# VHH binders against Oxidoreductase NAD-binding domain-containing protein 1 (Oxnad1), part 2

Target 1, 295 residues: Oxidoreductase NAD-binding domain-containing protein 1 (Oxnad1), of Mus musculus (Mouse) (q8ve38)
Amino acid sequence: AVCTQAASWGLKASTLRHLTLASIIKSRRKTDHLERTASVLRREVMAAAKVCEITHESPSVKSLRLLVADKDFSFKAGQWVDFFIPGVSVVGGFSICSSPQRLERDRIIELAVKYADHPPAVWVHNKCTLDSEVALRVGGEFFFDPQPTDAPRNLILIAGGVGINPLLSILRHSADLHRDHADKGRSYEIGTVKLFYSAKNTSELLFKKDILDLVHEFPEKISCSFHVTKQTAQISAELKPYVTDGRITEKEIRDHISAETLFYVCGPPPMTDFFSKHLESCHVPKEHICFEKWW

## First folded at step 4 (VHH)

Design a31 (from z7 with S59Y; framework vhh_7z1x_3)
Fold by ESMFold2-Fast, scan of step 4:
Structure a31 (fold): chain B 295 residues (1-295), chain A 126 residues (1-126)
Amino acid sequence: as target 1 above (295 residues)
Amino acid sequence: QVQLVETGGGLVQPGGSLRLSCTASGFTFSSYDMNWVRQAPGKGLEWLSGISYSGDSTYYADSVKGRFTISRDNAKNTLYLQMNSLQPDDTAVYFCARGPEDYYDILTGYSEFDYWGQGTQVTVSS
């Protein structure tokens, strides 16, 4: 239930912002995941993985399912991987969007990669095929991993664009825990989860079917609100009840503030700064506001 | 139709001051971090300053800290750079740049500044 508010301990927001802006300017020529995340803890295991399925979540986003045979490879919902590609000197960094239980059961993790003119993304979109091999190492301190002795907490997940990836992992993990409780395999209970997910239009909302399947499976425990900021096409009848035109508002989020609520924010820098500052101004404890900041 | 238009550049004497303005249109200005970047003759791009969408947080490169002040007026959709104690080395084209709305991955990849103004020339010379 513990999460990281800032990527680096003791580093001021002004220093993080300065470093990230310099990196943005450099990224016109080069993006370096390892440099940006150098201070973030990694697990020791580096595991071989094979691509076993490739799907398209949108015209610009490919999902990879990777088979990881190494039983010592594990992660917590919300964590990411260093992505090492044979013959590619640039190391990718991608959030895991599948649940820890999927890895335990099937030895599969899922990554969703948006197209960009960056060597790991280019490899995923243009060169990656079934049975392609990569190496993976888990990192990150942004996660949800409740223990049986923990007090139940309600989760508010605030996602923007590809920031859905680690939050989908958390959502899927929550659903797994509810199934385990129903099966009498677990004695403890966890709280509710509500996802707020913003994108420009419905075609840029990733994993809509997967998210709605979880809402329908656990209507008392899981809910969602999709937000579209630049919708031009008609919204389908099945999505319309879940879609709101316009940005996620501070008023909407404020309605969920309580002592038992944890907030997970993952999205573009303006979104993350907006909601984290708003929650702080509402006196939400810093340990209850979870995000990673690279600016 | 996103537009960023810089004004306020010109010729100024060493030790003088200039105030640059950047007027934004075609997007919700109050939802974006904004930046100032310059390019001196024969040099690459140098990031100078950034300001959060609300105006509550400001950031500066060491080369301009204490001399330049970034500010914004969200009601007027305008970004400012107050430049004091100007030196010949401050001679450059100054660009207004919008921070990225989205990036291709939270950890490793995101878009460069997605919209830039055309730039305004600042020349510091007697």
Scores: ipSAE 0.012, ipTM 0.288, lowest interface PAE 8.4, mean pLDDT 81

Design a32 (from z7 with N35H; framework vhh_7z1x_3)
Fold by ESMFold2-Fast, scan of step 4:
Structure a32 (fold): chain B 295 residues (1-295), chain A 126 residues (1-126)
Amino acid sequence: as target 1 above (295 residues)
Amino acid sequence: QVQLVETGGGLVQPGGSLRLSCTASGFTFSSYDMHWVRQAPGKGLEWLSGISYSGDSTSYADSVKGRFTISRDNAKNTLYLQMNSLQPDDTAVYFCARGPEDYYDILTGYSEFDYWGQGTQVTVSS
């Protein structure tokens, strides 16, 4: 028997995708992004896009800036794209992390792609170059799109790992609205935004500089709390005021519950289920709790 | 470094019960989701159950819902699987597995276990 061996406890396996049918509900057996999200609303526009910048946000996450010339292409903060690659039969799905105003102003969207042994992610990390061309279609029902006549709302954003991607879009959109209000007086007022963002250590927190730049620009409107569960290296002086050791707690979230507060949760399924369930148990209306599931 | 040790397997008659334990060391147990997976002779791996790092969320495969219960004791760094109403088809090697630290983008996501125990044999026969 295997249990009679002096086994390596650290053995990694990725065989879950080959499990028996008895383990999976029919709808959860979808392995392709298009199949998994078949019931999710898409916009009609298919737009060509060219890669204009490539950067690394971390050793495992590559950021792409895509130029989208088609003026009919638009999205709401928090939405994602179907990512069509010439010569690759598998369609990728990636959350947009830039703001709608960035698209309006510069015709650019930003995607952040974590390495995975999945054809679209492999293409982004191993084959994608400047001027590579792809096609995009917007989808998703997890978004923040306040209208000028709406009453102002406070936002609490709860991010885990790469779940930061759509929440960064929402944070950036909120900052754009505050900037328009402060500089032009033409935009409507929105409430405050607080981001809770959890990762194992500070090197795995994505977009730290971008997030802190927004906090410094609007210290009375935008705040953040980074949470690290496994920090071993020394934390930089710039980050120390914003970093809490340990996970995001129920108590921290409860302190922000009010009639004017909207909650956006994006992260691993246990995290999204935990906070959604907790907020419902605190009698937060379902219309004030937005989260995205992963199956 | 990371070690997962399963105990509690053995021979049991149909309709019987067993409680499996998995003792973890070499990492912060309370920071990781934990899972139970089995492999029957000549078959692939079958995911059975998962529990969140806090213990607040659990999930089960349809084949074991109502019969198996996953739980954890973070103070003792121990994961449990209570198995009731065992059937001959439950005969397998049962593995404790640690959930990944990293997650893929929500729209292309896979869940991959990054560390496994050696397994413990459960045999259900008359």
Scores: ipSAE 0.000, ipTM 0.238, lowest interface PAE 10.6, mean pLDDT 81

Design a33 (from z7 with G50Y; framework vhh_7z1x_3)
Fold by ESMFold2-Fast, scan of step 4:
Formats: C-alpha cells, structure tokens, sequence
Structure a33 (fold): chain B 295 residues (1-295), chain A 126 residues (1-126)
C-alpha cells in the first residue's frame, strides 16, 4: 500500500467560522490530487506545545523546537502534525524532523518551516517567539517503524527541498536504532540507510551538519549524496566529497534496487512522480515504495 | 450552491437511540468523503466518524466506536449516523461535513472540511 496523508478532523470553534467562509471560496479551486487510505485516522490526542528554541536553517527556513509535556503524545518517524495557532483560523501541517527518541527523552519535537504566503507559515516566520503556545495533533501514514521481529531492510531516502523534513526524522530514528544496537548489544538489527538530497545550491540543503555527523558516526550504515542543480558559490571542503552537480539520476537509484530495499521519496511533485514511476518500471513492489506528496 | 442539512436530532433518554440524516445538494455527493463532527456545550469540536465516497471504508473516534454507525445512500444524496446506547456525554450539536479530496499547499500536509451543515441538537437526559 502507498504512504499517504490523512484528512484533518477536530477543529476549534473559531476555525469552524473561518473554515465555512474559506470553504465557500475554496469550492472554486481544483480538488483532485491526494491518494489517501480511507481507513487512515489521525491520532485523537491534542497536545499543548511551547516554543523553546528558534533557529534559522536557511534564509527561507525556520526551525522550531517545541516542548510537549503531555506523555500521551507520540509519533512514528516520518509523521507530521496538525499545527493549531491561537488567533489563526488556518491549521498548519508540518512534518516532524526530529526522532521519536528525542520526544521520549526530552519531550521535544522539531519542525522546519519554509516561508510561504500561507497563514501558518507567515505566523512561524513573522509572529512566533520563544514561549509561544500552540496545539498539536499527529497524523500521517508515511513512516518507518521497524519491529524487533522484522527482517532487516535497507532504506533509500530521496529528498527534495523541504521534503527532507520527514526523511530526516527517518534518518535520525535509524541512527538512534544503530546507536542502541552498538551500545546495548543486539536487541535487533536494521539495514543500511542512504540519503539522496537535492536542492538548488548548498545553502538550501537543510541540516547538512546534522546529516554529516550521522554519516561520520555510522560510516558503514549511513551514507549520503547531496545534489545541487544551480550552484554558483564555492562548495566548502567539508561538503565537496558529498556533493554532486546535477539532478539525482535513475542510474544512481537503480544500483540500490533489491528485495530487501525500501524507498522513501519526499519532494516536489515532479521529483515524487519521476522516482515513484521509475521504481515501478523497475518492478519494485508498490509496498516497497513510500512517497509523500506536498502540493 | 453547496448545501448540507442535518435532521433527526432531539431529546432522548440514556440508553436510547437516534438516527441523524444529512441531505446534500449542489454537488456530486457520490464523489466526496463525508464526516460527522460534534460540539458539546462549552467544549471544542470533536470528530466522530468518516465514510469514503463509495461507502467501502469507515472509521470512528474511540469515544463512539461500537455505539455509532456511519452510512450513506448515494442515490438519495444522504449521509446517516445511527447512534445507539446514548449517554449524557453525547449531548452536543452534531454537524455533517464534506471532506476535501485534496490540498494545494506544499507546507500543510492537511485537509480541511470543504463545507459544513448548520448542525442538529442532540440532548441525552432522563
């Protein structure tokens, strides 16, 4: 089955009024794109969260670290949140880019929000401050949650732009599991992870240091290939071994096709369509191709 | 002009049953997923149940699972909620809502309900 986004439920009273007006206007727009599992349900837990750290990952992307004290709040690597903002009628949807273990240990999740002319993104970039309070609800069927009895799987992660966000969560979760295996003995083993991450230039590649720290910690288990399509500035010496000029190619991905490999694709529609169709044409089973469309 | 009209609410005793109906007009009903949502006095909105456009898939909030049944009749453009074993905590205004098929914002990852009915009051008391 494909990994798809679920519909939103459980709105605030002010959102109902604004949604009614917005829905009348929206009836004039195109409404056929999401492939979703009809039986998919959002988690019913609505948790209060407080902004405890704000970082700029690039000129256009702001990262929020949110403290979620409610111990009933949990997620799987690759999932997203409905983002409810007091005084903002539009509900945001943002992938969690931190790992489930970060939430268990520190009660923190991390979101990375690219600027857009959309009320939740405008709020994050223009109004959000330390100690701002929001409400969160987990959703999504795009995730990686291996169990101890599962056969080890190799992961190929294909990211474009802000599509890195849920894939970074998966990468970080994989690193946590490798760290647990190394430090605590063999509770269970997972396969290798390779990240392919495309952006216009190195300045738009988010979380480079975090990604490379994981590669250096687990060089035999985690690898990455950064791709830049319009690089004009000099590439730093530390990044140069990991950067390829040009698009992620079919040839590069083909070398990773096997019965043990799962593919996760998250990026702009042309990228997601291109790789999901290419993998299907190479006879990869549909249940081994997970993709999320954010458009 | 899209319209959703709920009927079937009223006063019922604990342990009783009610069947809510939502009549749709102004769109191709058989092409849209539908939902039931409620709002209790002094509380926020609570999603209750979902049904796919074909009727093949349904889901329920834990608070109503096993007691409520969602169904639809595409030929009659009507959505139903069969409510059994009603309890005082089920007292609320009940809304039907058309689920959007899609969204167009790369950052949101969510779907909003397209249209809402005006609501029908359900009161559960002895």
Amino acid sequence: as target 1 above (295 residues)
Amino acid sequence: QVQLVETGGGLVQPGGSLRLSCTASGFTFSSYDMNWVRQAPGKGLEWLSYISYSGDSTSYADSVKGRFTISRDNAKNTLYLQMNSLQPDDTAVYFCARGPEDYYDILTGYSEFDYWGQGTQVTVSS
Scores: ipSAE 0.006, ipTM 0.138, lowest interface PAE 10.4, mean pLDDT 79

Design a34 (from z7 with T108E; framework vhh_7z1x_3)
Fold by ESMFold2-Fast, scan of step 4:
Structure a34 (fold): chain B 295 residues (1-295), chain A 126 residues (1-126)
Amino acid sequence: as target 1 above (295 residues)
Amino acid sequence: QVQLVETGGGLVQPGGSLRLSCTASGFTFSSYDMNWVRQAPGKGLEWLSGISYSGDSTSYADSVKGRFTISRDNAKNTLYLQMNSLQPDDTAVYFCARGPEDYYDILEGYSEFDYWGQGTQVTVSS
C-alpha cells in the first residue's frame, strides 16, 4: 500500500475570529485532531470501547488497554483512532501501538498518550479510570500490511518520541508474522526489521522492555538502535549495547537503502520531513517512504 | 525574561525575496526547537516551518515548501527564514515562536509554542 501524505495543516479562520491579535500571539496553539487530519481516510465502523487496564510507561506517558467488543472493528499495523470522549467536545487522535493479532485474539487495542494540555490528553491523564467508556474510529494511511504475493521487504523504522507508537504496532505485527512463519511453515516470508528510536534520554524511550524482548526472540530478524540526544544519567548495562549518543544520522539510514527496503518514519514534524526529504534525495521511490504529514 | 524579536519584513515585489531574522534572548536558544508562523489578513494562523534545536532537522508546510528555507545560528541566538519566489498570497504578519524544550510534544496534532515574537509585516505587492 502507498503511504499518503496529509494535504493540509491549518487553523480555521472562524476558530480565531473573536480573539485580539495580542491574545492570539501569546496563547498556546491547540489544533483539533479532526482539523489536521480532515483529508485522511477513515474506516466506517464507530465502535464502543472500555478501558480495561491503565499503565504508566513514563512519568509523562500513560498507556490504555481498551476492550473493543465490536467484531467489525479492525485496523492495520500503523493506523490510529479518532478518540471520542463522552462530555468532551474535542476529539483525540492516538496511534494504536498493539498489533492487529492482539485485537483478533483478545479484542484489545493499546494506546499510549503523552501528557499535553489539550482536552483529550488531560482526560486520559486526569479523569480516565478503569471501565471508562469511549468511542473509536480507525483512520490513517500509514500502515504495514504485506500480502502473500508480495516480494519480501526489509523494514527500517525511524521513531522519535511518541512516534514510537505506530512503529511499535508495525514491529509487533512483524514479530507476529515471524512467529506464524516459524510455527505454521505455510505463511509467507517477510524480511528483516530494524528500529531506530530517538528520545532525549533513556527514561523517555518508551517500551524498551517490549522492544528488546522482540529483539531477543528474533535476533536474526529484528534489531534496534536507541538514540539519546540529552543523556545525563548513566546508561544501564542492559541498554548500553543498543544506545548511541546523538541523533539518528543520514549515513546510518543510507546504509540500509535497497530496492527491497521500506522506510517508515514517525516523529516530530522536523524529524519526519528531514528523513523523508533525505530518502527522496537518494532516489528512494515515494511508495517506499511511508509517513503522515499534518503540518 | 524571554524575548524574541523579528526583523527583515517589508514591502517586496512579486517574485522577490526577503530574509527574516528572529533574535532570541533570556533563554538557552540552543535547547529549543524554533518555528515560523504567519497570519494573513482575514485568515487564521498558519504554521510555516520548524527547526530542531541543533539545526539538523527541518520541516515545512506544503504552501511554502521549496520556496522558504528555515535555518538557525546557535552562536548568534538567531533564527532565519529565507523567503524566495514571494507571491501576493504570502502577505502576512510573520511570527517566530519558541517550541517546547522537548519537540516530541507535537505528535498528537498539538502545538506547544510558549513564547512568540511581536511579528513582522511582509507585504508582497507591485
Scores: ipSAE 0.011, ipTM 0.317, lowest interface PAE 9.1, mean pLDDT 81

Design a4 (from z7 with D105H; framework vhh_7z1x_3)
Fold by ESMFold2-Fast, scan of step 4:
Structure a4 (fold): chain B 295 residues (1-295), chain A 126 residues (1-126)
Amino acid sequence: as target 1 above (295 residues)
Amino acid sequence: QVQLVETGGGLVQPGGSLRLSCTASGFTFSSYDMNWVRQAPGKGLEWLSGISYSGDSTSYADSVKGRFTISRDNAKNTLYLQMNSLQPDDTAVYFCARGPEDYYHILTGYSEFDYWGQGTQVTVSS
């Protein structure tokens, strides 16, 4: 009896080591993008787009540059697209990581897609080629679009994993506005922006060069802190001044709370819920906390 | 290399108390959220409680709120569960589980746990 119970117990323990809690207790239902975002407003324009460049941002993340000829197609920094693929019944949802001004100038948007067994991600990673054609529709209420009459606001951007995508769009838009101000054609000023970006190690941090290029271009307006939770490899001399070992702390974020500060949080649901609830517990007004959950 | 070892289980009378311990080795304990999960005979896993890597944040399932207290000692690489007002329905095998290091709020019970202990039996019976 004891030996039988011990053997049964050992088998169960071994099985549990290879399963997620969600798979055992309650199977996680992967909800369709359209179902998850059914209440979120979309722009009316449905635009054709053609893949004009494909790059790998990391081994697991593929970047697409899409040419969108339709001049009525526009977006605000932080918004995403419904991604319609001919022959694929499932509609993808991907944040735009390029700036609105790049679309205006070059008719290009940039998407970065992490590999997953979901049909749109599989298509991007396994079937998409140069000149592949898709249809796009803009959606989302997570955006930064300051108006000339607005009081200047400081931004704190908190990113985890692919949650960097819409925050990079916001960061790039902020940089565009600083360039416009330098040209003395802009009638308003925006505040500073600081990015906190967390991943397991530096190789999983996306867009490091692009982010640091902006920091170096506007050192008094743009700053960043990369957080790594399990760094085993040596950190390059270039990155070392910007990397902190360990998670983004509640205390560090709290030091940036002020009446003029807006918080944008984007990452996995546990991370976005954690920081959003923490900020609310510190009496930051709900209208000063913008968040979006990406799986 | 990574090991989680639960101790402190046993037989206890209804209304009694037990303190479970989980000793961690083979990793930087202070970098991970930790969780307690149980499995009653013939039932699935039930998440009970979680604690952040720093110890500053805790969360509990409704079934154990007010009766169980999770805590940790990062200097000793040890996770604790103080169990009070035990009921026959608390009879289960209790597991210590490590949360993934890239999540900030692993306390929900719907997160990926990468390492589990072998468990310790708790029996609440008259």
Scores: ipSAE 0.010, ipTM 0.253, lowest interface PAE 9.9, mean pLDDT 81

Design a5 (from z7 with D105Q; framework vhh_7z1x_3)
Fold by ESMFold2-Fast, scan of step 4:
Structure a5 (fold): chain B 295 residues (1-295), chain A 126 residues (1-126)
Amino acid sequence: as target 1 above (295 residues)
Amino acid sequence: QVQLVETGGGLVQPGGSLRLSCTASGFTFSSYDMNWVRQAPGKGLEWLSGISYSGDSTSYADSVKGRFTISRDNAKNTLYLQMNSLQPDDTAVYFCARGPEDYYQILTGYSEFDYWGQGTQVTVSS
């Protein structure tokens, strides 16, 4: 399988406006989702969707499960949606974190939205309720969609913060394909998947139980390493074997470089630029590096 | 008590080179990402470069990429900025700053820096 590369953000150093010994550096202004992704391909279908479940994945992240009855609505693992809210002029952009098979079976997709002062995120956190109705359009060129004739590939997934969302979709899709393969050859063989996932602390690591359930179901095919950068509380006994204090390092990633390996990197622009440039410097072909930037 | 002291500034001709040093004390230097920031006369602060706690990862602003090199010596608690091909526009007071533990956030210039040095003046003119 071949992956496509996401559109690149213009990353420049922050402009600073404070004099002499000021300790505060202001971040760059964010642009709207539609402006940032104007060149990215969309699918033609605009589908109505209804909120059927709301949960909190962390203190700052709310998960929505959306029922999408339109049978023409489909996506590839790793893609996102334009999120159209009645009465809100700003269009949201949120990665689908559920698998394509979940949509096929249940007509459900899952989105996870971090709080921000951006109108779509404010709506999700402050106004959205069960049965709220929105419209969705699929977009994105960051996906994993292997074909039966493709040679098996190993996946390395590198996630930061809410960048876990599209990578969880890819991880869940990989697990679905392993289940299909185990079921009397319903599917073709695929390689191993390892997830590297960084957050400030264990409470901000999203989907820990879901990820570990997949690791335990497929211990020889799926593995993970959680990284925490500002952990102050004690780490639970269940998580401790999977948690490393500190950032995901270049050395750890280099240990997984091979001709059979595809890399998927998703997180804040500094992280995605850091790892994609590092992989390129290690002579990984550009077609084997997929990345997507989320603020 | 955290202290950062910059040295190595001075007057240099266009095309010349300078090496800045920042000596750290009062904290475990090897546990923190470090940064260089400058302020030109009458202008705001500009982030230039960051280096991880181990020294394995570096990042640079576009304005200095290819000309400046950040490095560190954890045994000496010292941060360095090697500045080559200096231009008149590089005239500024240069500060070292201790960053948060999240190195990736520093690379875009969004974060609060905990501590700053007093700065060292670099003047590029004939």
Scores: ipSAE 0.000, ipTM 0.212, lowest interface PAE 12.1, mean pLDDT 80

Design a6 (from z7 with L107W; framework vhh_7z1x_3)
Fold by ESMFold2-Fast, scan of step 4:
Structure a6 (fold): chain B 295 residues (1-295), chain A 126 residues (1-126)
Amino acid sequence: as target 1 above (295 residues)
Amino acid sequence: QVQLVETGGGLVQPGGSLRLSCTASGFTFSSYDMNWVRQAPGKGLEWLSGISYSGDSTSYADSVKGRFTISRDNAKNTLYLQMNSLQPDDTAVYFCARGPEDYYDIWTGYSEFDYWGQGTQVTVSS
């Protein structure tokens, strides 16, 4: 054929793996938080916030504590923020992992950001310092906000990877309500909370100490099961009672199905779809299944 | 020796259908999430679909949602991609890829796919 050159080309697995990294980066940059969540309800308040503490939860995850002086700024446990960075055109989306009561008392929210080659995450990991200023707007329909007139509900929280962030907010809020019930003698009671949290190994489980502190404070009301799928190192003595080898199973989740139980699932799409579909197949009402996918 | 072998590619007319298969050997297929990825001429890799180790959870890229269906037969160590309503821009080399045994996140995890097939060519042309 005219202008046809004989060519033999093909991709080996090693070459394909190298090219994959560039494609992941391009895909992440095309998927804007504001575009993905355009139909999701936002609170009207846009609030200034100042970084007052920076810590590492793991080598790949930084926690920020942000002072939000605006008294009209509020959120429900499980919600996230639009994260506006001066000089950065891309808007970040990060779940709040602290409780609403922490904001009311101290005017502080906590965000935990996993490193990603995406401008807001790069800014948090490489450029953010104490006293850095950002703007925040609350959004999200994944939340736990029980009212005193509501019947008590048991919560099952299913977390994968950084999907722990909004579920930690819900867990912390539940602990605050149990503390209020004990301390203030309120007749308002909430049910039990059990967290299932899956990661590759114990070093990738975030907030282990914070979670276990809550379990130890309320052993009859709060419980947890850590699941590790690729653990090669020895598990510390303090974690061993809480760690199960392998994936969270459908049977373990089915054992918690009741008319009084709400399910909150947050993690990678395959995990959230798996458990949501399984619960629906077990005739759990859709209003008793809350889920949010992370990317 | 881990091997993934894709079959079922070929020439198809716009609006047509193809079923791709990926036969796995050398590992416990039922313990791994599996994925389909494509590469169009002169373009980068595009993740299309993922399926959990049990087959109970599936995810799709927006470009193929409603047209493509991923499935697996763990007894036969085989992954499938049913492709319907094919368009000229679906022309690409199609790869199956193994997620790690503990991998759940197919949206960010291309670098976490530890084994890939050699690919099968799909050409959508009249």
Scores: ipSAE 0.012, ipTM 0.240, lowest interface PAE 9.1, mean pLDDT 82

Design a7 (from z7 with L107F; framework vhh_7z1x_3)
Fold by ESMFold2-Fast, scan of step 4:
Structure a7 (fold): chain B 295 residues (1-295), chain A 126 residues (1-126)
Amino acid sequence: as target 1 above (295 residues)
Amino acid sequence: QVQLVETGGGLVQPGGSLRLSCTASGFTFSSYDMNWVRQAPGKGLEWLSGISYSGDSTSYADSVKGRFTISRDNAKNTLYLQMNSLQPDDTAVYFCARGPEDYYDIFTGYSEFDYWGQGTQVTVSS
């Protein structure tokens, strides 16, 4: 009996060791945002922000609209925020997916956060409510901010998964500039924008309606190509003209190479490395290939 | 039942080479991006390399770039890591991990690896 009890203690200890190892492994796969982006430039302003709308873009992605009353808070399309949560010691990092003009007009920025077992993402999905308060600081050197004296540039945006977030900001900013030009309130012209956006299936393509609304508003200036790699369900009639089966190819991107073209890439490391290397091998200047890489 | 089994680890001298294999079963291997991750004694997990489901795209951590090569054989449901110019600092348990196709958080480096192998020990010493 005593020997049987001792054996059961041994079995329990072995089980606890296995669970502890799995827990340590899961915990350690996550790197702190501030540590990972320590070398990236930040703006000086630390602004209070209040959650004014919460929506779901997909079952796994929650969108927050944040009211930022501080007039000194500003950003360039493609930039992100340090996201400081009262009572949470881990600082989040999230790309702004709304346009700079939306902030100027309404004092609102939009963030889209995919669920992850990481404290800021857990807070956004499980604890965040209307009127929750956070603090924000802008960072990043991945942006599109054309000046009136600049020659018009064509943009090619290459997005994978949640990498759409900063590229949607750039797309929305481009649309704002086209709208300003059409109204003759602007003295300069912007080139065309084409978005290539890859996901497993159409349900994982975020912001489809927002993107297509911009395409329909500016059909000669804004275009998109959705790419699905594992589509099993039937594609809706309204999406079918915009959807291609399979990954974004080198050939599709190469057809857009010119001296006037800027490339913005945001997605998983294999995608980012693939397209940045391909464009470099085609002699596109490094200053015309925009991406963030911290691996 | 998803299963990932790593083999090919062992003892190797500095400057030597090893080839790790990861055999996958219980899922459609050709439909998933695959990754190699290691854990050195007393340290955290370090992501090393990823490969797309087709094998067309690969990515590497700076610490292993130019020394390690990731590849896959979808007909054999097997992932490989060719490790050259091994250094004592490469001593670690090496894991293969199945990642979701469309998630990588650039701010944290977090990727949703939903299944892991048990790991294989690589020791680089005199």
Scores: ipSAE 0.042, ipTM 0.448, lowest interface PAE 5.3, mean pLDDT 83

Design a8 (from z7 with I106F; framework vhh_7z1x_3)
Fold by ESMFold2-Fast, scan of step 4:
Order: structure tokens, then C-alpha cells, then sequence
Structure a8 (fold): chain B 295 residues (1-295), chain A 126 residues (1-126)
């Protein structure tokens, strides 16, 4: 009987692996978005929104462009929305990846949603169509909103996986401010922005074209470094100058530490913990380190 | 080929301490996240703790947070679990498991452990 149980255990090695993955998934999904973020500040406005465009950014990530007619609806670059779906009791939480000026000009926000076996993500991937209607409420304390009287700051953005979403909003907002400044008298000067963005391979790097378009538009103000940890395919000629094999290193980040630099880190909890702890150990003030995790 | 060997299990009194070790061979240990998982008699698998390839980031299940400490020595290809304030419900077989090759994979919930040790028995009893 003991030997039979031991043999059964060995024969089910793959089952043991799958059961462990399931327990990890349960640990990460045991609380919903509203419960997890209950202490985070929300804006008062609840706005209706209509899906006006759907794009696939990768096989697993779908981008939605939402028309928000309510003029009282606004957000700061880096914030997210509570995502209320008619007929779905679970509330989604998605970072806005478009800029505040896109909302002001076009009444559009952009969300990018990775597939997950969670009701709001399932709805986005399987049920959502053009003209689908949802309700939105802005939340989050992870944002970049420089004021005209503020001293210019340099930004270092550190993104992992879908943590690019709020950082792309910050990058796009920075580009909008540089564009306004170039037009003379529309905005104030801000410092430089450098994005470090890590994924397994180049196909999992989201928004590559959008990011590089901004780098090419403002080469003296915006730069990026893509990091790939498991690249097997050939890297295109267009991407090769921007891609580094391997993880984002502490040394690379340390080279950017100065009194004028703000750090924004968004990614899986161990990545955000790793970089925020490293920056604290280098005596970067807590007020100059902003981070946001997903579970 | 990949081998993970756990040691340090045994019988311990409630409130006692044990240190588990896992010796790795057949791969570049310093390139992989490592994990501890247990299975109590008649229960399913429970993930306990994970550590990044560099040792700079650690994660713990709520059931062991503050009592267990995960660490690694990349020069010795060894993973450790320091277990303090042991309780009878900590009785289980403890497994060392290699995380996914990519540091981020484990944390997004879309990865599986590819190699496991044979396990070491821990019994907490008076």
C-alpha cells in the first residue's frame, strides 16, 4: 500500500506540476480588483463609455479604444479604470495606456487587456464588440502630472510584461508635453524620458512601433532599451539597435541615479520589489520612486 | 541532466526549527528562480515560497510568512528553507522545484515548474 502510493505519486509527476500551478494561480487571484484596491483613491465621476475600435497587440493582448462623451471624465497619465460590464458582477481593473491629451482632444481612452480566465478579461476577449457599452471610474496613485512651476525632472520608466500599459501612458504624455513645448507657448519644459522594457522575446514586447515612433520624433528627449530574456527568433534590423539580450540590470539603472531623476516601475511583484529595494539601497528618496504591481 | 536533491527533513518538536537544503546539478543554477512546495498527508500541493535567480526578490504564502525564510547560495548551487516556530500542521513532504527559465513567467501565473526534487519528509510532533 505505501509502495503503491509512492508509485502512483511518481506516475502523476505531470499532475503534481499542474496542481502546483493551480495553487499559485489561486493565491494570485484570491481577491478581485475592487477588494485588492479598496484603499486606493478613486475619482468621483462614473462615466459611460462605448467601444469604438478593437486591435490585437499580440495573440494574447487585445486593445480597446473607448469613446467617453462625459466631459467631466479625466485622468492623469499612469492611472487605471474600474471597468463595469453590464451583466457581469466582477469589476475589471485596467491601466489606461493612452495620454490625457488624447482624451481631451478626441474623447478616447485606450486599454490593453491580456487574456486571463477572469470574467472581465474573458468578456473583453470573447464577448466585446464595436459599440459595446461599459462604465468607467478612474483610480490610482501611480501617475506623472508635472506642473508648469515644477523643476524639470528626468524619468526612468521600468516596465515588465503588461506593466508597459501605465508607463506607455506616461511616455505618451511626456511626448505630448514635448510637442506642446516645441510649438512654443503651449506648455512648459520637462526633462528626458528613458524606457527600459523587458519581455521574454520581441513578439511579447507590446507597442514597439508606437514607442519607436516617439523615440524617432524626439531623439534628444525620449529613448528606450528593450530587454529580451528568451529570444530564439532573429531580431529585425529596425529593432536590433534597441534590443539587449538579458534582464534589466541594477548597474544600468544605477547609472541614471541623480537628484533630478524620478523612477517609475511597473511589472510583476518580484520585479517591482527588486528595483524599488535596489533604488532605496542606493539612497534614492522615497518620493522619487513610484511603483505599481499586478497580481 | 537536471537533478534536485532535498536534505534536512526529519522529526522536530512543536516550536522547533529545521533548515532544508536543495542541491542542484545539471543546469546553470544562477539563471533560474527556485521554489519550495509542500504536500501534507491527505491534502493537495501548497506553494510556500519563491526566490529570484539573483536572490534579491522573495515571495511567501500567507501560511508561512514571518516563520519561514528562503535563501540561496549560487556559488554552491544550493537553495535553503529556514523553518522556525514549526507547528503540527507544518507536517508534510517538502519539495524543491525549479521555476520557469524566465523570471517573469512564474509571477504571471502562465508557467509551470519543469523539474522537481524527490521531496523530504518533515514531521512536527510531540
Amino acid sequence: as target 1 above (295 residues)
Amino acid sequence: QVQLVETGGGLVQPGGSLRLSCTASGFTFSSYDMNWVRQAPGKGLEWLSGISYSGDSTSYADSVKGRFTISRDNAKNTLYLQMNSLQPDDTAVYFCARGPEDYYDFLTGYSEFDYWGQGTQVTVSS
Scores: ipSAE 0.005, ipTM 0.227, lowest interface PAE 10.6, mean pLDDT 81

